# Designs tried in a protein design chat: VHH binders against IgGFc-binding protein (FCGBP). Part 3

Target 1, 184 residues: IgGFc-binding protein (FCGBP), of Homo sapiens (Human) (q9y6r7r2070to2253)
Amino acid sequence: AECQAWGDPHYVTLDGHRFNFQGTCEYLLSAPCHGPPLGAENFTVTVANEHRGSQAVSYTRSVTLQIYNHSLTLSARWPRKLQVDGVFVTLPFQLDSLLHAHLSGADVVVTTTSGLSLAFDGDSFVRLRVPAAYAGSLCGLCGNYNQDPADDLKAVGGKPAGWQVGGAQGCGECVSKPCPSPCT

## First folded at step 4 (VHH)

Design pd9 (from e4 with T50V D56Y; framework vhh_enristomig)
Fold by ESMFold2-Fast, scan of step 4:
Structure pd9 (fold): chain B 184 residues (1-184), chain A 118 residues (1-118)
Amino acid sequence: as target 1 above (184 residues)
Amino acid sequence: EVQLLESGGGEVQPGGSLRLSCAASGFTFSTYWISWYRQAPGKQREWVSVISSGGYTNYAESVKGRFTISRDNAKNTLYLQMSSLRAEDTAVYYCAAEPYYSGTYDYWGQGTLVTVKP
């Protein structure tokens, strides 16, 4: 199944639930809530949002995948590039036999041997593909992947803002208070 | 009457370990997202780690693999287990509590000082 975030931004969860959310902080897109299923990799995907010209809507600034004790970041600030642990790498990139990253059209695509895939076009479109082995085990904006879209935001009372991570530090603009430090 | 009270700070040698606690009272701790922040002299506050009401955790890159956040809802207490401490970990450590919907912290603790001495 595939989860998408695109435009200003529209979200489609792994269960097919559609919603819009205009937050400007960093949010958990997807991760196993209580650890991964037996035999599956542990991972975390977060998205950081910002305003672009208009304060009425937000856009994806960056998406980060944490896996195999490494952090991989894709950003609208550096289209067609990948940072691994804060350092730019040459594409195509391979981490052992476990993970590879390459360019596909406008997208930087990161794939694992188990079938987890993350793509970002450097502008606004994030796609996350998650193997069926994770069904029912996930948390975040992409939903719990239990084949029932009505449950997708249940863990945080149905509020997308409840998936905020990093406090105010990751916010492009802290809507109800100043950030403790510059966020973007 | 609402309080977050940090404890467990002190002096430790590089490479050592320390466990911080944050005791909460006066609000419904179990429903809150709780973060650890730190501030070194002359620096801005830096986010260190967060734990959700459901137990999901995340960490700043500088502390990944060295620090572990956890919570005990029965005791209304947040923990930060710190290992492989470095001089740059020297700071006052604060816990901060945020409800699901606000995007802002309702409560901050007083802080506890951690000093990593050569």
Scores: ipSAE 0.006, ipTM 0.150, lowest interface PAE 10.0, mean pLDDT 73

